# VHH binders against F-box protein At3g56470, part 33

Target 1, 367 residues: F-box protein At3g56470, of Arabidopsis thaliana (Mouse-ear cress) (q9lxz3)
Amino acid sequence: MVTRRRSKKKKKTKRKKQSSKEKEKYQTFINLPCDLLQLVISRLPLKDNIRASAVCKTWHEACVSLRVIHTSPWLIYFSKTDDSYELYDPSMQKNCNLHFPELSGFRVCYSKDGWLLMYNPNSYQLLFFNPFTRDCVPMPTLWMAYDQRMAFSCAPTSTSCLLFTVTSVTWNYITIKTYFANAKEWKTSVFKNRLQRNFNTFEQIVFSNGVFYCLTNTGCLALFDPSLNYWNVLPGRPPKRPGSNGCFMTEHQGEIFLIYMYRHMNPTVLKLDLTSFEWAERKTLGGLTIYASALSSESRAEQQKQSGIWNCLCLSVFHGFKRTCIYYKVDEESEVCFKWKKQNPYENIWIMPPLNLIDLPLFDHRI
Below, E stands for the ipSAE of ESMFold2; O stands for the ipSAE of OpenDDE; V2 stands for 0.75 times the mean of E and O plus 0.25 times the DockQ between their complexes.

## First folded at step 17 (VHH; framework vhh_7z1x_3)

Design k1 (from r2 with D56S E107Q; at its last look DockQ between E and O 0.07; V2 from the best seeds 0.00; counts 0 for: pae E 12.2 > 2, SAP .691 > .668, placed apart)
Fold by OpenDDE, look of step 19:
Structure k1 (fold): chain B 367 residues (1-367), chain A 124 residues (1-124)
Amino acid sequence: as target 1 above (367 residues)
Amino acid sequence: QVQLVETGGGLVQPGGSLRLSCTASGFTFSSYDMNWVRQAPGKGLEWLSDIYGSSSYTYYADSVKGRFTISRDNAKNTLYLQMNSLQPDDTAVYFCARVDLSGSYFQAPTFDIWGQGTQVTVSS
């Protein structure tokens, strides 16, 4: 009786614990579209922006690009007594005092892209000056009349930088001088004078898309194309004569604006139609802030900055006979006036600060 | 010593006229913007008018516009205020004040030197 011991092989069913490694798709924010990343970073305070810049190269680039603190233009005042310069940020109400003995005897002719065009009437010296870096780029000498206007196209660090001025207006002819970056001499061009036989002076000059726009005191607009060596006077005139109290022309992304005001009137904003070359009144700035003085104009499409200065005109003007800076909200028809000490509107210069202000020892933190 | 001295105050009838003078000493008068300010009894200081040192520009408060005229003679170091059509409400101590040139250019003007004031009383 051979008792067949049925060895019950217990099949240990090894339950393979399928560790569902849920691959947590770490949605690495690394692959965010640049636009979305910029949108997110734009909402970060500066401290967090700096932190975010340490995440990766893409974030760094986005953070730095947005750290483009849409810095509002600053004002620069030139002391006549001690060669001191005062920089003022209206948005932050901060001041910085600078001293530039090297600019003794110089006057400002024009400001653009953070650079000043400086002229010495005694030596006939012309130079570009960056007040933030103290860089100086000398130009060939030029005799200039006191009321002669000059403009340049872009920063002198660019090889495309072009200076422009009208040196003479006679009954029959207009003489223009241009200087290209790194040129040895001024180029002179002579054109037939097609301006109205009235005493026309050029008051405002702006550069846009390869062309200099020149506004006369009578409201005539002339164009100079350096590439074509072409001069033309446009038939269009502003509906009203630019007032004696302030006439400013500015360029923004290819658009040209004219701001003018009369003694007791609110500023009027005109936009140039580039097709018809006619001026049309604008009752809105469309989110644009325009900073303007006699020798400088800056414009920014600022997103809602905490400073409350947005979608407005910032004008250094004689409000009536008062030396004031006015903030005018075009859409609301509201004005705030700031009275400054002995301000000459022609001596107030708007200047764009560099994007990397962090490195500028300029803020005496002692106040 | 830097000093401003007002004179010309007094009693005047309503509708009358008065001319105030302010004589400056101890500084280059022509380099400073000058102001007239008044203080009525029980009231605060009221700015009335200013005149720039280097220009002929003048400004007036609405309360005195058309009635008062500010002028200066830099050769005499003297500021003037011609007051016409005076009213009882114009009764006050009138001060001349110099604009402070110190500090930031981008600030509202303040006054660093004041006269002692001159009393103007308009009464029937």
Scores: ipSAE 0.297, ipTM 0.603, lowest interface PAE 1.2, mean pLDDT 84
Fold by ESMFold2, look of step 17:
Structure k1 (fold): chain B 367 residues (1-367), chain A 124 residues (1-124)
Amino acid sequence: as target 1 above (367 residues)
Amino acid sequence: QVQLVETGGGLVQPGGSLRLSCTASGFTFSSYDMNWVRQAPGKGLEWLSDIYGSSSYTYYADSVKGRFTISRDNAKNTLYLQMNSLQPDDTAVYFCARVDLSGSYFQAPTFDIWGQGTQVTVSS
């Protein structure tokens, strides 16, 4: 009686408590705060990320956000003979060939933040182009010499976007033109020439921590700070490598890197010490992944090892034209080669795809 | 009349030293990076050393690093190579060469002006 009532009460309470605990545990996993959900999702391979994105709207948004963080850059190639361009994802070995007649006669000047700066030397037209969305942002015209380089600081969708070019170098002076977003016209600035007299061209330009770094054909590194309207040439030159056949330059969080390319040897990575202006060879990337090509470089730091591409030097070309689309692990001296476009692999350009790329109508959704 | 003329070669015993000179004329010497290159009997050309026009930076092949020193005197239009601890395999014709400015620092150098060369022979 009392004993039976205590026994039934004890059994009922135990089963109720166990069932409630299991239901609450399952709801906790589904209803994780965004920060914790993102931590769990960040550990998933891409295919599992895609599957997880189908769970609910909250998971979809989290998975898509982290998918962009972990999605590798693509390669782009513009046809020389028609109005087409090709996008190639090396991680899935998938391409898409696209037609855009409005770009006939244009060449690429610079690539950053998923945007290309395009120039038509016959009409003097400048525009930004996003090859994934096909958005165009026209800029004021400017005449440019054949070997003149132009770069920009960030995406043209930002009010802080700044275009930068060096228009002339004389014995005594250097002339710089800049264009700030929505300005009426180009701004011209003149500075004392501090470059070596045999300067003819820039090899590479990167924008890092508010300034443009410009690497010359003579090995000098120049700096333009637009906020101070300041130009100078930094002391020193990278170590000379007699066997090299070109270089790429990139940045990551204020750090400047050079990659020497060779015809018959593995690439070499150097890092600049901005205090001493000395270059030191790096035998490890410390989790950094660098994507290098002639007109662009991208980088990202990985906190943890992933099933995808990480801690690699990713090149559009290796050993001259002999090997293309290479993922090279510096610390292992090992490589994976994915051939794509044999005609001139130096014309392949790295570019970061946008969020939600898989949902774009440009691609086969059966991947 | 652009010229490079090497002097200072000769016969030395192993472990000895020589100083080579290269006198430039007909161009603005200080505007050019200058190199030393050698050719041993029956062998191809071997790059040895590079010096900036400003004299600020020097570079050496591993085979001569620590033993050879490149320098220049832009006021006298003269390039130098101090060679110490010479060994029989240093026997070669040594050339002074002007770096072609149309190239890139990040690519293998090419040379547009060469001297006649000076013979260095290391033997007992």
Scores: ipSAE 0.208, ipTM 0.549, lowest interface PAE 3.2, mean pLDDT 76
ESMFold2 (binder alone), look of step 17: mean pLDDT 85; pTM 0.853
OpenDDE, look of step 17: ipSAE 0.202; ipTM 0.550
ESMFold2, look of step 19: ipSAE 0.000; ipTM 0.152
ESMFold2 (binder alone), look of step 19: mean pLDDT 84; pTM 0.854

Design k2 (from k1 with D33S; at its last look DockQ between E and O 0.09; V2 from the best seeds 0.00; counts 0 for: pae E 15.5 > 2, placed apart)
Fold by ESMFold2, look of step 17:
Structure k2 (fold): chain B 367 residues (1-367), chain A 124 residues (1-124)
Amino acid sequence: as target 1 above (367 residues)
Amino acid sequence: QVQLVETGGGLVQPGGSLRLSCTASGFTFSSYSMNWVRQAPGKGLEWLSDIYGSSSYTYYADSVKGRFTISRDNAKNTLYLQMNSLQPDDTAVYFCARVDLSGSYFQAPTFDIWGQGTQVTVSS
């Protein structure tokens, strides 16, 4: 059985302003289809929503209806069959297809501050990509193993942007590579391996308060402080019940959260105590919504329940042949519809869009 | 004995309505997402709708959105499909199906348990 999809065979042409007359016509900004207008307006802060409501009757009605909608992360799906990307806003349940032929063969590594870190495993090319502005910032090449994770500290437009990865783990040593965005080359550091025996991969990396926190597949938490060139394995261990089939880690305002998914139980939520480095289980997300991806996750605090998405774990799923999101309520009143199964980490990732989407050329640069 | 049994199919005129039921046994019904799938004569399977174990979330194929409503009663181990505004191209065998928990939510679902199907025929 096949679901209907938009055409993804659009190709860049030598014509300056217009693609095919019958397939992918662009409209003036004021005359956008209603669902695209609502997507744009929903991202405005209140001040800009009020200004936009003065444009015309259609904009006024859209702005007023959406003033209570809070900014939400978007989910990006990466096509394996062509050079297209699908953006999905779960709060509005709307999607938009984009085509970036320059990124053919790339997979995502990490997302933070509206930027994606992209890697081509065939050419070893590494670059930052902003899907909202279409800006690219190339990085020096680096070979990465299939299950090797890489993270960065902030947007590549900052002089403080730092890339971090663990390139090898032996019984005795760990090798770390870091890169500042303006540096000439990667910096290599070697440390004693203080991890438990039988460890073989890092599952999650987050940057918080100037350090990278790294979680292994066996539940060991390590940190790397780039300012001190310091590596250590922390003593606290998250309580991991038998049968875990995946985890997610995120930070929010300096706090670190870890969520374990299970085949036969509800997800569990853990918060790191930054003084003792012990993990404490929480019955609720405390008003925090976590948008979970295999490589990195986003979080957002809701001030009120107006979007219908609050205090939950949001995951990307297929229902039938339609991509959507589901929400897990992890508090006492939560129900889980079925058990989580690990997915290909490079299929999708959450990203925060900028607040001022109206002036962005998203719709003019879909070719 | 894990089993799904559909009832409520039959003959209806265009524009009419039917309600299908699917009774589950042999497993914890409330722990599973349940789906409706149909097969028109000579055609492949078409996914129609999904409902979570909590009944909090429902999803529909575009071909039936607004006309069909999925629901469940976990106390009765029963899944329902209310079908309104039926047209001749809705003629098919309708199956209820249980999502395979070994499958991935991030890919198209697979189904490990199917009902026998119930025939729905829409004709004048």
Scores: ipSAE 0.000, ipTM 0.185, lowest interface PAE 15.5, mean pLDDT 73
Fold by OpenDDE, look of step 17:
Structure k2 (fold): chain B 367 residues (1-367), chain A 124 residues (1-124)
Amino acid sequence: as target 1 above (367 residues)
Amino acid sequence: QVQLVETGGGLVQPGGSLRLSCTASGFTFSSYSMNWVRQAPGKGLEWLSDIYGSSSYTYYADSVKGRFTISRDNAKNTLYLQMNSLQPDDTAVYFCARVDLSGSYFQAPTFDIWGQGTQVTVSS
């Protein structure tokens, strides 16, 4: 009985060494350093910037950040005789005709943060208007003199939005009116008049760091602090009376600038020292571009030379007998006059377009 | 006394040239922008050209652009208008005028001092 020892052949299971496919780290453009990405994106036209923003979150953020750089102020032309408006982009030299029948009888008083303050002298109505979205925010009625200036602190979409105006200046007293967002009525404050006797009007008003700065035609600077309900006339004065000539006041990142012109001189730029309250002449804008008209001013620190409007003053003024916009390079002491459409400084205003301007129906993408 | 005096006017044939001068006195000439204005018979005042006091900036009306040249010599207190290619339609009294420095850049310029004018006649 020969017991056949069945030799169990151990099947050596060849463990297939799964070759670790080296994940070739596809160096995707997604991992570009932020500075390089921004550099690349900065060279893209807006159309391609928008396309690039769809690539990933990082690209989106970079694209959006650079779009802000490209948003130069636009100029709105408004007719006093009809309800026609024209938007002009000086960077692209493009015009857009706008029609706002809802603004019939209204005039522009001020512009900030992409919003227009509109006033109807027949009905005494005030409203905020966004020309890009057509949004309208009504305010309580107020009688205003023709030359009365008004300003606001920020977009009316903010609960911190504050309107400010001086309604009366008498020998003894100055009357200020303010309107806070969602208030029922205007607040009236009366202060002792400390202005010089030759006071005529306030010409420029800007808001900075919680305070309204008011420039008189005699060159006096007054401030109003709404939080403290405080009014004061600052001792510092420009060396010359800016009110007799072209005069613009603007705010940039807490700094206050005054631009004045005489018909025989180049523009002078002054910066306010907030400690001494003295004006100091500036020979350079430090990369700042200032857009100014009679009713509003905008400022941009532009890093990109793409628009050709960089580190200069863009002013809507009468140059000789011509209504024109001038570009003045402060650093180079050079002036370029752009022959734009006949522009009355009181019939145009600078306005900041929204970042998503391309998405707005105002631009027929077919052109 | 503040004064402007125009000279150089006269009779010229079509296609001819004239040079007008305006001499200023009684003020700091270099501190003022100066202008040439003309008035043709039966017409209103027409602004022609301006020059800044301290700059080389000049402007011209379209009617005279390319034909007229405004210049100044501040050392001589004199404003000039070189007129070339004169036409019959250029017949007018020509005035020099000083810009009022009290005027705003938000308004059209005004003139506070005028000369008496000089007659220019362009005729065959």
Scores: ipSAE 0.090, ipTM 0.503, lowest interface PAE 2.6, mean pLDDT 83
ESMFold2 (binder alone), look of step 17: mean pLDDT 84; pTM 0.852

Design k3 (from k1 with S104E; at its last look DockQ between E and O 0.07; V2 from the best seeds 0.00; counts 0 for: pae E 11.5 > 2, grease 25.7 > 24.2, SAP .686 > .668, placed apart)
Fold by ESMFold2, look of step 17:
Structure k3 (fold): chain B 367 residues (1-367), chain A 124 residues (1-124)
Amino acid sequence: as target 1 above (367 residues)
Amino acid sequence: QVQLVETGGGLVQPGGSLRLSCTASGFTFSSYDMNWVRQAPGKGLEWLSDIYGSSSYTYYADSVKGRFTISRDNAKNTLYLQMNSLQPDDTAVYFCARVDLSGEYFQAPTFDIWGQGTQVTVSS
């Protein structure tokens, strides 16, 4: 495998400083009071925010700061028939289709911080991929079983990035492998199997507050603290009605959410109480919008947006409607359907774009 | 041989109470989540309640919440349903069912072992 490096050619737009004569020409127009400037910028779609950021340094800084706050997740889909992937921004209703043969044979294992952890089951290659920059960060190889989940704690550009997986569950023991950046090899740790049932599948893994939370296929919640090398099975199970056809788990600002999907009932949202380790059903999202992906081991949540899509579950799944994507309001107000053009909703993944979109090669295609 | 046997059904007056029992044999009872399901005359199956193998969690259908209590005694391999404030529309055959733990979260849970059912009749 070859390390992918970016060229120096037009990789990113340098910040332009207009001449003093041009700055003087526009000075009175761009001296809006801060409150009015913030209001105008906060109402711009991304395209106009990017154009407005070129006006002057003051507008640039304001546009960039508000752009990060109001950036919404995009959908990514990896084609099964060629070596391409598609990015779709629902807020702008824009899509890009990009060819990237280096990922032929890879599948997505986990998504966090704008990065995808990718695995090739034929070569046992493991790498991080950023679909916006097209950067790849290779990791040491590891064999993974079909149903084995792998997660990471943060972007691979951080020296604190930690990879985590459960490699084996036997009657008596659970085996965990971790990889910390700059390590020589994968670290293996073995713990007594404290689960009441001997199952080899962890269905959802999230990293929050320095620890990995792992949900089993039976609803048991386990915790792995890498700083203490500590494993335990927590006492609570999420309340689950019969008929569940899937779950998603995600983290937002230290809070952990679990969404159960049902064939013939509305989805339910549960929040973990971090002091009692009991789950409570949420009747409202309190302004949060949760973006759930079926094929990744992490679903994403985001704070309220300026768009009309807020306070809802954004689901890329087969629901009872056989649709590519739906928006569901937990307070039982309404369901709004959104068809992504691909017919396989389980393969659409929500991902957060980086904050400096103008400097990315993706925008060379005139989004 | 794996079996579930319900007992405790019968005739009761409106507002009355019954306690159903389900005795399990032939498997490790404490390893399985157990459910109560009923079938009223001329109706389909209605899920009522679920209890985890550890007894740590119980769940109820809205139709019975606050009136019915599921419990288990893992030492006696017995599942219970305490039914209070019974009404005529609670008349049904009540089944004890074992949850099939081979299923995945993306599939509806199924019940792989059923009891024979016990008749509960609320009349007069």
Scores: ipSAE 0.000, ipTM 0.170, lowest interface PAE 11.5, mean pLDDT 73
Fold by OpenDDE, look of step 17:
Structure k3 (fold): chain B 367 residues (1-367), chain A 124 residues (1-124)
Amino acid sequence: as target 1 above (367 residues)
Amino acid sequence: QVQLVETGGGLVQPGGSLRLSCTASGFTFSSYDMNWVRQAPGKGLEWLSDIYGSSSYTYYADSVKGRFTISRDNAKNTLYLQMNSLQPDDTAVYFCARVDLSGEYFQAPTFDIWGQGTQVTVSS
């Protein structure tokens, strides 16, 4: 009985070597050199910048950095006939119409750090208003003259926020009022008047390094230190203004600038020497752009020349009988360009938009 | 007495030219910016042009730009307006006016002295 050993032929299952599909190194745009990335992002509209920021961390950082660069001050137009406000972005040449019925009867007094100081001459109400968030911070009432200037030191969200105004100038005395954030009432201080006899009004007020700088129509500069409750008139005077010049004062990183604007003339830029308290003429802004209005001025150091607004003066002025905004390139001594619509210097003001403009419901994303 | 006196107005045909003069007296003419303003029948005042007191800087309204030229002779205390290519719509009383130097910086310039005006009529 020959037991036939059935040789079970083990079928060698040929393991098909799956050809490793060469991962085509998709050159992902993720590894773009930073300079090229920034160049590309700089050309993107805000909408696309936002989209681009979602790509990766590197793109996000680049997009955000460029957004900050593109956040130039906006010009707010105040309608006299209705409760309508127009925001104008000069960098993008875009307009946004806003309605603030809560500000009916109010006029703007000052702007800083994205906030407006608003005053109602009928009710004597003062409030801070953020046009981007619509936040309101009320203050104690104060009677103000029409030409009375007021300034504040920083955003009212800060406990260090100070309001300042000169309420009275007599032959012998100056009366100053200050309001500290969350205070119940105005503080009144009285000082001896050391101003020249031809004093008329304070025209410009700026805050820098704990001090309010007050410029008179005659070119005298006075200082108020709230911490010391000290008032002083500086001996230094700017050069004589030719005729009835517009005058703007601004602060940037502790430096004080004065801009003289006379019709048909190039602006004169002066910088205050804080040691000698003398004014020196500047031929260059050193990369600074100044946005100036009758009530307040903003300054920005722009890192990128690409916006075309580098080393520029953006001014709201009368050119003859024309109410206009002008753009002047200081370093190039270029001709004054009238790029904006007609404006009244008292009916507009510069305001710094928030860094996150994207979150503003105001931008009709439909464009 | 401070005074401005306009002369040179008259009747002219369309396409014609006129030169207006304004003579100043009683003040330092060279220290003031001067302006031409007109008033057409049934219309308000229209600013046309200004010239600086101490410089040759000039500015024109769009309505007259390229056609009108403002100039001054400070030695003669005289302001001029050369008007070319005149049209019927240019028919108006033309005034010279001195800028008020006491005006506020951020307000439209005001005029403190006016002439009596000179009539310009453009008709076929």
Scores: ipSAE 0.042, ipTM 0.392, lowest interface PAE 3.8, mean pLDDT 82
ESMFold2 (binder alone), look of step 17: mean pLDDT 85; pTM 0.854

